# Designs tried in a protein design chat: miniprotein binders against o13629. Part 37

Target 1, 363 residues: o13629
Amino acid sequence: MLEAVTNPKSSLATFSKQLNGLLQAKVVVCKSVNPYFNLALENYLYENSTAKHCLLLYTNSPSVIIGRNQNPWVEANVKLCRDNFVNIIRRKSGGGTVFHDFGNLNYSVLMNREEFSHTENASIMIQALRNLGVHARLNQRHDIVLAQSQRKISGSAYKISRNRCYHHGTMLLNSDLEGVREYLRSPSTGILSKGVSSTRSPVSNTKLLKAEFIKQVISCFLLHKSHSTTTKPLSKPRASSKRLYDIEPKSVITLEQNDLLGVPSILKAVNELQSWEWTFGQTPSFKQHLESTELSVSMDISVVHGRLEKVIFSTPNATLEHELSSIPWTGLCYESGFANTFLISGIHSKEAISILKWISDSI
Short names: E, the ipSAE of ESMFold2; O, the ipSAE of OpenDDE; V2, 0.75 times the mean of E and O plus 0.25 times the DockQ between their complexes.

## First folded at step 15 (miniprotein)

Design d05 (at its last look DockQ between E and O 0.86; V2 from the best seeds 0.73)
Fold by ESMFold2, look of step 15:
Structure d05 (fold): chain B 363 residues (1-363), chain A 119 residues (1-119)
Amino acid sequence: as target 1 above (363 residues)
Amino acid sequence: DYEETVRKLEEAIREAKESGDPEELARALLYLAFALQRMGDYDEAVRMLQDAIQTARDIGDKEMQAVALAALGLAYERLGDLQRAMDYLEQAIRVAEQTNDEELIELIKYLLEWVKKYQ
């Protein structure tokens, strides 16, 4: 695939040519299962690909992928994910929350803005499914469903800018549909969110072999949608030039993560996607109301950029209300267990300790 | 104000080092670690807590040592290292049991069970 050499000039020239071939490719199959790298690669191709249409195919290790404008504390059990090494990643496209694992295939079609079509890419996927004996159709929400059961096997979302767009989705092949349910079941109550909520549909696996589906998707894509740019060969070489300046890009390129270690914009995108500020700090502002009848207290929280902006307690005990309000809540990251350090960091009444435990058990 | 709190605590650490006051040093390190941890700076909080634990140990302050160990466990829980989180909270309980502070022991035991709630 890409060569790595010690000589900086030789390595740079080879890498530059391989990178230009990638940016002209019609199909890119990425073998990395690192979700941060794969989403960064998608964005890199979105920003830099010169192909009229480019298909990106990849699979991620187990991950919760939330849409651009979603609230992760509404859509997922954040602590359960953290405890089980399931990443939570905010993607750059809109739409609802999905779970990725080794049993699904992710696809992304990158194209110029004027080429965008809600139905063209779905038609390609449906044809690939039909060729393998799976009968499916597109429903009103632009999901692909099995014709027999109407169960969802592929959801999609898109990102559109002035010049470029991508339409991407998941195809359920052999995903662990039962095991993932607990990660997507939020334990939170009382959240009043401006974020986009997920539309949950019954799902099913197609039971197709991934390698066979990839082959069919590539074939259908290249036959029905891909357009190549053809460079006319020079009629005759000039005496002062002894090389061919134009080479045609490889139609299908397979990548490993190591092939792109030298691309700074991909590394930067990986770091951004991994950051708390992106996944959690980009959450639309929200409020939460919590009540405990047993403790005779209510708590109202406003959250902006993932941090507590205002916390108001209401209780008949004015001394307790003052004690709780004296805690420096403002600016604290909104996370499961954010009250825990207060339990061990100061002198609190027994009533305040009980309420701090209640907060820790509730958020 | 978070930035003001951090600046004041960094000043307190400098002053404690200049005066050779290990009690004040341990206290300032611990409070700085709490501030960092609450604001999401968990890696830096871990570094401060390691210093706070050692300083508290050196002066024989077992209550402070237990609190710093418990805070370190909570920081590792936020970093996604559940095993180290449980290990440090268990260490904190053992140290707290030497203090006769029954409330502290109960609080650290509660935090251990909170960390383990999906196990």
Scores: ipSAE 0.792, ipTM 0.927, lowest interface PAE 0.8, mean pLDDT 86
Fold by OpenDDE base, look of step 15:
Structure d05 (fold): chain B 363 residues (1-363), chain A 119 residues (1-119)
Amino acid sequence: as target 1 above (363 residues)
Amino acid sequence: DYEETVRKLEEAIREAKESGDPEELARALLYLAFALQRMGDYDEAVRMLQDAIQTARDIGDKEMQAVALAALGLAYERLGDLQRAMDYLEQAIRVAEQTNDEELIELIKYLLEWVKKYQ
């Protein structure tokens, strides 16, 4: 039994070489479906990639991805997502809420700020779609839509910093569009949010095979970026198959989740993205008004950092109003059933118990 | 302020351990768990509730045991473990039924149905 004494220096050198390869890659195809890992990887490449242009491609397991300044309780059914193990993730980019599943492909183009374009990366996607017989166009909102039906097939968001930017988007291939509606439909009523509201648009699937679409996107991206470095005008792309082989094989990396388990900054980013404080605590301040005509009660809630700041009850019964107001609401996490702990932690009047149950059923 | 409440309850737990008062210990653990749940620290709340349940068992306080089991069920519901949530709420009902506290039994039954309603 030859104990291969893997010299720890050789493993570190190999890892460093692989990491450097990743940071220099023009295309990264992530095979992980972990949305926290994929968004952490996107951020890691955004911060550390030395490539002039880097295309990241990934797919997530069922996940609601909210924009940086959005309210999850307005944009999604938070409870239904939790109950069905659908991840709710706050991304670091702006824009609207999207649903990701196995039928959606995510793309991210990472570049220098100076090279930021709302149209360039979309044109690459439109060309890839066209090569597969799907006729799409960019609309005035910078969404990619089907040319005939005007139905949205790709949404986009951007992050622009001082030196770097990314343009990322979705591509609906074979997504569950009905499930999307369910998870993106908040049951919450009476919310007045300072958050950015999503614009809903009719969506459609492209019905393309993921593997074929990935191949076309990679091809179109590499061709487009190779021509952008050469000041020669785009002569008609003669469909000569030969030019795909001149792509240095080192420029396209396929990544698995295990390949980056040793990167502390990725682990930190995963943990941040999984945290309640990031997901819900970063929610812009909002108010909610609730009313029960049956119980003759109204409730005004102010929520700051995803926690109750102020709760005001109004009832015809001043004793009941005082009882409800004596409950230590301030600092509670705003979440479905936040009142449930009060049902068993104290002695309450029957009327107060009924109102606590109503709160637990309404939020 | 829940942070101040946590500090006071941590002190009460220390004092109860030093004095050898298991009733005060069980109560302080339970109230700390409630404060932690209210703060959204469900993982720490689970630990405190496990200790509270054990302490309540050791002193034979069935009411406190039932409440702590129900609270543990709620903590697991928040953690997304609905199966454990139901299992602990069902255990809480079984313990509460031994107290003859109809109001407590009704409240825990409501919480169980509340957890089930969204499965």
Scores: ipSAE 0.575, ipTM 0.866, lowest interface PAE 0.9, mean pLDDT 88
ESMFold2 (binder alone), look of step 15: mean pLDDT 87; pTM 0.872

Design d06 (at its last look DockQ between E and O 0.82; V2 from the best seeds 0.69)
Fold by ESMFold2, look of step 15:
Structure d06 (fold): chain B 363 residues (1-363), chain A 119 residues (1-119)
Amino acid sequence: as target 1 above (363 residues)
Amino acid sequence: DYEETVRKLEEAIREAKESGDPEELARALLYLAFALQRMGDFDEAVRMLQDAIQTARDIGDKEMQAVALAALGLAYERLGDLYRAMDYLEQAIRVAEQTNDERLIELIKYLLEWVKKEQ
């Protein structure tokens, strides 16, 4: 992109050739740890790649990734994530919530719909593991588990359309498994959700070196995809790659985020994934019931598109009920601390203040 | 209605600027910021609150200054900037302690402790 600024005409032709090479690549190793960019890149390749199969490999900085139809307030501790700079991002595929950090590798195989296979890409991952001395298998839920302990080391999900699909998943190498529990432990109570809930399984790390696992995954992937058309040797790894700004076509491309700064559709996708409306506003409608016997009050909340739709208080004190109901709850973003502003924005009775504090401490 | 409330407050801000009424200006900015925070427009709320704080400071209204500082702290907490949130809430307490509004002081101290809770 700097080249384009210096000599726009020749640099634009060079950039176009680099982008075309990306769309035809069989393997893309992305070195960015930005989860918004990495998921935007996945979607970009899903929509635009013309390769029969394309393998994308990436790692994210600490992030909670929720499935397309999940409720983040059921699946995660949203406040804890915010306070510790852990991203929360809704992905475009279905399935359950996962935690990514620097200790796991994410893989995504993009393919035409007719090439879709629930198990083929898992078998490639299992072969790569076996080549490095880790014995694993698929279980009944299609998770990859260690053969001996049955502990989960990889989960996956799919996005399937009429023409294209992708199968993506995680591989636990040296992740902070204690951190996973903290961020995925929702403090919420009383939520009745229409969203897809996660099924959680005991997890383990493979303890493999990421660079060695990447080399094996690439080798197994390329060998598997080429095996059906030739008699090429099966044992040769393909670990070589070149940066995108080299305009020569390659089977394996190593990519950095700065290589794609000028792609408007990727920028648009990053902005969408970062938006509150996508991650929180796409949450299926839900209700929450909270009670305090100490304060003799109950609260019923309905939430639509991540915002309060109705709030109903029940208390024997009719004056207090009226006071609480006069607060402008409707339209307020649902999240921890949403009642805090009311403590300083109006004049409230001592009893109403106590209830506002209770709401702040309960959600 | 949110859009009607925002429109009325924007008109009040324009009128206060034209008439040179800084007390009404600070109040309108503060109420607009509260409306923005309710709807999740925290970045815009921060901008309004910065103006409200300066206007309240210029006219010597310490209660309004403290409320605006506390609201700014809450906006930064919602934006994920815990350090600024605590800093502005601490500033709000110091300003509120220069008033006789003991209820306000207690509420801002509660908000600071809420922000500081170990998660």
Scores: ipSAE 0.646, ipTM 0.894, lowest interface PAE 1.2, mean pLDDT 85
Fold by OpenDDE base, look of step 15:
Structure d06 (fold): chain B 363 residues (1-363), chain A 119 residues (1-119)
Amino acid sequence: as target 1 above (363 residues)
Amino acid sequence: DYEETVRKLEEAIREAKESGDPEELARALLYLAFALQRMGDFDEAVRMLQDAIQTARDIGDKEMQAVALAALGLAYERLGDLYRAMDYLEQAIRVAEQTNDERLIELIKYLLEWVKKEQ
């Protein structure tokens, strides 16, 4: 039995060659549905891709994706997302909160800063839709909408750095639009947030097959970007049917999650995106006012880095106010039921227990 | 400061292990778990609560066992595992019922109903 001594140098060289191929790819199709991996891959390509233009295509499992400067407790039902295993992820780009599922396609176009356009990448998507019989247009908010109903089918966000940028967006194919409404409806009341608020718009599905849409997007992207590099005035449209087959097969890469598990920067980015400190701790400071007329109590909360900084109670009963104020609120993670640990960790008055229950029911 | 509290409780756990005081150990583990939960370190809180539950069982402290089981239920709720959350809260009720502490029983029943409203 010849033990194939897999020469570790040959595996490293093969991996390095594959990685270089990825970094030079014009199109990357990720098969992973892990949203943390996909967003980590997007950032990795943003930082490391040597391609003039790189199109990343991916789909996520059910996930609420919040903008860099958004408040998750304002933008989503955090509790409902947790209970239904819907990931909440803070992206590194600005813009509004979106829901991703298996019926949504995400696209990201990575390019040099100088080539940034709000309209160019949208035009590629609109052309791909048109080739499949879907009539869409870009609106004033740079959303792609159905031409007839004006319903949003694609949202977009951007990240622009000194040298590189990306334009990424959603494309609603066959998404659960009711789930979108449910997960994106915060139950929270009385929040005064410094975060960026999402603008909600009526949405629709394109009802396109994902595989067909991907094929059209790749085709339109490669065609469009091939023409932008040729500064030569297009003389006569030679209908040279340069078949899609004349695109060097090395320009389109398909990835699985396992293909990049060996990349330390991907793992680090996944871990960052999964962290509470990134997701919730990066929340802009906010205040919340709560009041119970029944219990004759009000509560003013200040939240910084997703943690309670200050809690102020107001009650007619000074003894109760003192008891509630003696609870070590400061540094507590802001989340639904944060008061529940205090119900069982100490001896409280009946009135204080009632208020702790009220807090747990209200947040 | 929860970080200072964690440090003090880690020291108390060490001292309790060195002295062979299981009651102090169980208490310190439980309080550490509460501090960790409050800090958002639910995975470490789960570990401390498992140790607290075992230590409380070994000494026969049913009250501490019930509280630690309830706290473990809450930690799993935070982790999104509602099935484990409910199971541990139900276990906590069953243990608390053996203490005749009606207040504790009521509080844990409330927590179970609170978690059930999330389903």
Scores: ipSAE 0.660, ipTM 0.898, lowest interface PAE 0.8, mean pLDDT 88
ESMFold2 (binder alone), look of step 15: mean pLDDT 87; pTM 0.878

Design d07 (at its last look DockQ between E and O 0.91; V2 from the best seeds 0.75)
Fold by OpenDDE base, look of step 15:
Structure d07 (fold): chain B 363 residues (1-363), chain A 119 residues (1-119)
Amino acid sequence: as target 1 above (363 residues)
Amino acid sequence: SYEETVRKLEEAIREAKESGDPEELARALLYLAFALQRMGDYDEAVRMLQDAIQTARDIGDKEMQAVALAALGLAYERLGDLQRAMDYLEQAIRVAEQTNDERLIELIKYLLEWVKKLQ
């Protein structure tokens, strides 16, 4: 029995060949629903893809994706997301907050900076929709909307660097549009944020099957990008039904999460995206004013890097104001129930306990 | 800063281990856990709280044991494990009921109800 000595060099060479295939791919379809992995993959392809144009397609599990400069406590119900295991993720691109679920398809077109076009990539999506009987148009905000109802079916964002860019967006197929409203509705009051605010728009589903839409997007993308390389006005393209099958099988790659777990840069990017420091610590500075008429107390909070910088109490009771001000607020993570540890870590007055409970119930 | 507090408490834990003072050890572990929770380091807080609970049990300090169990419940709430959060808060109540500290019992009951409202 020849022990197949799995030569570690052969596995590394096979992996390197697969990785090079990925970096040269014109289309990448990710089957993972892990939002951290999918966003890490998008960043990895943005940094490392050698393809002139790369289309990434993926779907996420239920997730709130916030823009690079947004405040999660303004853009979402952070508590409700946590309680329902809805991920909150800060993306590296600008733009507004979006909800992702199994009924949404994400697309990302990665290209050289010189080829950046909002309208070109949207036209590919609009053509794919048209081929499936869905009439859509690009609006003035670069959203794709249904032609009749003007309801948003696709939002977009972008990142532009010195040499590379990506244009990514959503496509609502069969998303839970009611659940989206709950997760994107912050209960927080009195917040003055320096963050970018999201613009709300009426949304709708296209009601298309994901597999059919993916097939059309890939087809339209490959056809569009093949014509951009031919400077010669080709005469009337004879309707040669070049079967979608004559696309070199190496141009479209399908990935699973396990295929790239061994890539150190992917793991690092996943860990960064999962970190509190990235998600919440990158929040632009904000202030919050809270008031309880019942307890005759007001609270002014300054939050920097997602942590309490300053807390100011105002109450008619000077002794209570001093007691509350003696609590070491500075450096606390701004999170629902940040006051809860103080309920059990010291001896407080009855009035201070009532205020600590109020804080825990209000944030 | 909380970072400075953590360093001082790590030193206090070392000194308490060297002196063989389990009361000071339990206290230092508990205060370190609170500092870690306040900094958002819930995984390390869980480790410190487990050690604090064991040390408090070994010396028979039921009050400290109840507080440490309640703090462990809060740490698991932050980690998204609401079931463990409730289980440890319920254990904290049962231990606190043996102290006759009505105030502590009421506070831990409040925390349990606060976590239950998250479900």
Scores: ipSAE 0.708, ipTM 0.921, lowest interface PAE 0.7, mean pLDDT 89
Fold by ESMFold2, look of step 15:
Structure d07 (fold): chain B 363 residues (1-363), chain A 119 residues (1-119)
Amino acid sequence: as target 1 above (363 residues)
Amino acid sequence: SYEETVRKLEEAIREAKESGDPEELARALLYLAFALQRMGDYDEAVRMLQDAIQTARDIGDKEMQAVALAALGLAYERLGDLQRAMDYLEQAIRVAEQTNDERLIELIKYLLEWVKKLQ
């Protein structure tokens, strides 16, 4: 792209050629484990790729990926994720929450809208699995499951626009399945959410080596897409003998994050995906009801764009209710510990302090 | 709104600097930092708290110094730097123990234990 800013005399022409090659590639294998970069790259290819079909393969460091319209406090243990350096990321596609780690492979097939098929990419994945001795099938929800146990090994989601779409999903190879359960189990209570709920299924690993699965997926993908054209393939390549059932060297590229330094649209997308306003601020409005029998109080919270909109306390003590309602709750970020600064600002009754501590302990 | 509170406190800070009123300056900086922190502007809150701590120290106000140190610890907790959070809360306790405000000491100790549970 013409937005490169270093050494514009020579580097711009070279950078543009590399970028054009990326946009024509049939397969991109990204070696970055940065989930923000990988999702930004997916979106970049979605918007700009000129290939009829493009397969993107990548792995993320431990991350909880929530769907476009989901509530992270319902779908995940946000506190546990932060404490264990597990990313929480809202993706741009719909659907439910998933966990990624170094033991799974992510795939994304980017295509023109007219090429969209609910089942075609799943068939490619199932054939790759079969070639490696894993017997799998597509179920009613379009998940890929092991044929014998019916345990889920792959889920997917779609993003569709006027011109382009992508179908992306996960393949469980050797993931930490206990970690999946822990990070996706929300400790929150009393939340009434308008967000999309995840449907959870029992999961299993395929136990395949990632390198071998990648090789098979690429082979199956390229063979499948090459045979769906006209009745007459090209007679011969320009430089050498005829290439039937072969993988062109430049049609498969390997990419690292630093190869795309200076692409402003990718940097902008990374920054957006990393922002609190995107991951948490785009949460559909929700309410929460909390009660303490010990303190004889209940609290009703309304949250809009991830911020407290309204807080209502119910307690038999009218003086206490007035005191608590005088605290400026509106505008606070909905986060663990949001009441903590009130404990050290201003003077509160002993009863109000107990309730503030209860709020801080209750999330 | 917190936006209105921020604007008023920024004006109060400017006026306190012009009149040479360090007690009002420290108070306004501290309350500005609380407002910023509650809005989620933790980096700016840290900057205001550093100024508030220094101003409180200059005037010998140990209670305000302890509160500002505790608030700084909470801001670093929100930024994900639990080690700095605990360090500043421990500093806040030591300063608070130089006062007669036993409730403040107890509350800062509660916050330190709350942050320790995040580890």
Scores: ipSAE 0.692, ipTM 0.918, lowest interface PAE 1.0, mean pLDDT 86
ESMFold2 (binder alone), look of step 15: mean pLDDT 91; pTM 0.926

## First folded at step 16 (miniprotein)

Design e01 (at its last look DockQ between E and O 0.01; V2 from the best seeds 0.00; counts 0 for: pae O 12.7 > 1.5, pTM O .741 < .8, other shape alone 9.166 > 2.5, off the site)
Fold by OpenDDE base, look of step 16:
Order: structure tokens, then sequence, then C-alpha cells
Structure e01 (fold): chain B 363 residues (1-363), chain A 119 residues (1-119)
């Protein structure tokens, strides 16, 4: 039994060298489908990458990704997402709600602020699509659309800080476009939300193989970014076939989820993104009006930090109104608090139970 | 770029005028404010809107100034700073009232009422 005494100093030095390699990488391909990890990695590279340009590529498991200031109950069918194990994640970036799945490729170009361009990274994607026989263009909204149908195949979001920026984009390869419609369709009615509403555009899949598209994106990106260092106008295609092989093999890194679990900042970011307080507690304040003509009841809800602040009932039956109003609604989580209220509030009248059930079905 | 922000403001104003629906118009302005916020640096979005407001003042474009003020109000609404949101929307109304664009005035008034309903 050779006890491999893994010298802890050698492991730390190896890890430090790997981490430095990651921070210098021109391309990072993440194999993890964990959306919390991938978003944490994206943020980590945004903050720590020393590369002039870093391309991150990843795919998420089925996930609704809401913008920083969006209401999940307006932007998505939260219940349907929970029932189908679809992740609901609030990103740190602004923008609209998007659905990610195994058929969607995420790309993020991380760069210095000075290198920011709305069009440059989109042109790389359009070239990669062209190399695979897909004709696409950039529209006025900076979405990549199919040239013929004008259907959206790629959305973009940007983050710009003092020194750094990134261009995040999606590429629809073979996504479940029906699932996108279902998960992004809130069943909730009567919500008056301060949150940002998402604008929907007609979407389509490119129907490309992920591995082929990734290969083309990496190739186009590395070629484009290698030429941008030479100030000479793109006159003659000098056929200097700098072989893809002359790209230092250290410039493209492939990561597994386990490779970075030892990084405290990534772990902290994963835990934050998984938290209820981040996902739902960061929801902008909203009001909801609900009405049942059948039960002759109306309900006005105010929600602050994803919790009930105030609940007002209106019923023709003053005793029932008092019973419903006596329930300790304040501080209950909007997502799960109603189901818990049935367990906490004791013995209710049949009429109150019927209304509580209607509330649970309506929210 | 500033020019692209201006172009998007002009396009949102145009789409807004064409729709005839105050709610569609509010959504277009929200979308613009949001497209600006997609820069995900609120400070930069605010700076760009402030630059747009200042440029609109310098060129005497009261319509652009009113829309940029309204967009700044909506940006603050999205941050949950409703007081600043209302203050900028009220400023936008005052500037819009110096235009002959009744539809723009009505729109910004609608946005202000919309923000007030959420207080």
Amino acid sequence: as target 1 above (363 residues)
Amino acid sequence: SYEETVRKLEEAIREAKESGDPEELARALLYLAFALQRMDDFDEAVRMLQDAIQTARDIGDKEMQAVALAALGLAYERLGDLQRAMDYLEQAIRVAEQTNDERLIELIKYLLEWVKKYQ
C-alpha cells in the first residue's frame, strides 16, 4: 500500500499554477451544466481574468435566468419550474429573463473596458455561423437573427465597469423552444410589479451541433483576436496559415465543476446564487390583486423582499374577513408561505379553507 | 456610444409615437431605459442619460431632453428610488410641456402615475 503522501505544498503550487493558467486563458470551455457554477465562474473570470480577451463557453441545465431587478413571479411560471426541477436564478446583471437548456450555448467575452464593442463579438459569432452554413446578421437591438426569417437565435447582455466589461450571449442550437414558452409564461394575474418586464422576440434554433459550433467559435475568436493586435487595415488576406496548432495549447482551458470548488470566491458566489434571499428576496416590491367571483372574495397583497408585508381581504362576510385577516400573513415567503400558512394558522372554517386553497392555486 | 444612445432614444420616441398606445410607449421607453441598463452599470447608464440630457439642453432639443429625463426617472424606478424617479419624471413633464407634443406629455404623465401607483 503505497501511501501517496501528496505533499500539500506541491498540490498548492500545482493549483496556483492551474489557477494562473485559467486567469491567463484566452478561451475557457466549462463542461459543467450547473448554472450556479457557470454564472459564478463567469463572474470570477470577469473580476480576475488577466487576459485582454477571454471567451467563456458553457451550457446550463434547464434554467430560468432572471435579471437583477426582475420579478420571478412575473417573468416565469415559478411553480412549473419547481415541479420540473428547472432552476430559477437571479443573475447579477440587468436585462430580461432568459431560458437556458442543454440546447443553448452561452458565450461570454470578458475584456478590458477599452476593448468593448457591441458588434465585434457578434461578428465573430456570425462568422462562426457562416462557416457552418447558417446565415445570420446583427439587428438594431444587437440580437443575432437569421438573415431570412429575422428570428432571434442569439440574445446579448453586457456588463460594463470601470476597468472591465463582458458581452454575454446565448446561441440557440437545439433548445426546447416550447419549454421556453411554458416556463417563461407566468400564470400569475393581477401583479403590479416594479420589476422590469421582458420583451419577447420570435426565436429559432440554428440546428447546429454544439461541438462543431464551439470549435468554430473558438477558431474564429482566436483568429480575430490575434489580428486585432496589428493596426494594419484588413487589406489582402495574407494566407499566413498560422496553424491552429501554433496557438499555445495553454490558451484554451477546459474545466470541470470540481476543478474550482476549492476557490473560496466561487463557492461564495455559488452559495449566494443558490440562496432564497438572492433569488426571491431580491425581488423588487410588488402588489397583487386577486379576485374570485365564485368565492366572493378579493385579496390585495403587498410583497417586499419576496415576503408578504400586507394582506387585505374583502368579503361580504365580516366574520370570514376577520378570520382571514387574523392569519399571520406578514413575513411569509410569497413562493411557499401560503402552503405553510395552512399548517401554522390552526383550525379554520370551511369557507376560509376554500379561500386559502384558492389563494394557493392562484399564486 | 453616446450616438447610439441618442439613436435608441430617437427610435423609442418614434416607435412610441407610432404605436398610439401609452402603454406600448411606456414599454418602449422602459425597453430603452432597460437597453441602457443592459450595460449593467447603473452609474454608466445614469451618466449616459445625464450626458443625453445635457446635450439635449445644449442643442435646444426639448423633446429629447424630456425623453432622456423620463428614461432617467425610469432608471431610478428600477433601482427602487421612487423619489428620484418621480422627481425626474416631473422634470420630464415640465420640459415636455414646453413642446407642442401632447402625446409625449400624456405619456410622461402616464409614467408618473404608473410610478405613483407603486408607492
Scores: ipSAE 0.000, ipTM 0.212, lowest interface PAE 12.7, mean pLDDT 80
Fold by ESMFold2, look of step 16:
Structure e01 (fold): chain B 363 residues (1-363), chain A 119 residues (1-119)
Amino acid sequence: as target 1 above (363 residues)
Amino acid sequence: SYEETVRKLEEAIREAKESGDPEELARALLYLAFALQRMDDFDEAVRMLQDAIQTARDIGDKEMQAVALAALGLAYERLGDLQRAMDYLEQAIRVAEQTNDERLIELIKYLLEWVKKYQ
């Protein structure tokens, strides 16, 4: 990018050629581990690719990926993720929450809507696995499971519009399966969520090398898509004055994040995916009920667009109830520790301070 | 409500600067920072807290200085910078210990342990 600034015409010509080749590619292997970039790239290809079928392959750094309509405070330990540099990101497709790390490979097949199939892409993945000695099958939920143990190695989700769709999923190669438990185990209690809940299944790794699996997936994908039309065997060699494949763009492209720094729509999508308003503010409305027998109090919280809408306390101590209700709860972001600034920003009774600490320890 | 609070506090800051009232300036900056933190505007809150800390130090208000340092620690915790969060909360404790406000000392210590929860 620094070279682009110092050599603008050469860099613009190279960039334009790379972008045109990307939009015609049948396979894109992205080397970035930035989940915000990778999901933005998926959406960019979804909207702009001219290939009949496009396979996108990528890996994300440690990330909790929640579905479009899920509640992150039900599906994950948000504070644990933040404290350990695990991304939390809301994707644009529906379905349940998954964990990505460096031992996981993500695939996305972009296609025209009329070509959508729940099972076709899974069959391609299963064949790639079989070619490498891993025996797997598709179960009733359209997860890919190991044939012997029935443990899940791949889940998927879909986004379908009027013209295009994508089918994307995970493949567990050598993921940290213990880490999945901790980041996906919400510490929250008493939440009544209207969001989509995850169906959790026992998982396993395939133990395959990523480079070998990528090669097989690409091979199986390209072979399968070439056979989707009627093909007749050639009887003998034919000569032609023109070659059928002269001046073709690359069908398989390896991409780095720096190759696309100048695409405004990708930058805009990255910023949107990184925003609090997208990941947390798009959460369906929910309520939470908390009780402390020790403090003789209950608390009812309504949350809309990730912010507190209403907070109601119930306690036998009417003076305390009034004191707690006078705190300006409405408009606070719902998050672990939202009561912490009240501990140091006002004059509160000892009893109110105890309840504020209880709230901070409970959410 | 918080939007109206921000507007009122911005006016209070302007008035305090015009009148040369550093006690009111420090208070208004601190409360503006609290409102910004509660609205999830942590980057702007950090800027206000840095000004509040300096103003509180200039007037010798150690209680306000400790509160502003603790708030700054909480802002960095939310921004994901746990090392700075703990450093500022530890600074807040040291300043608070120079006061006679035992409750404030205990509360800032509680917040430090809360920040450390998953460390």
Scores: ipSAE 0.676, ipTM 0.900, lowest interface PAE 1.1, mean pLDDT 85
ESMFold2 (binder alone), look of step 16: mean pLDDT 88; pTM 0.887

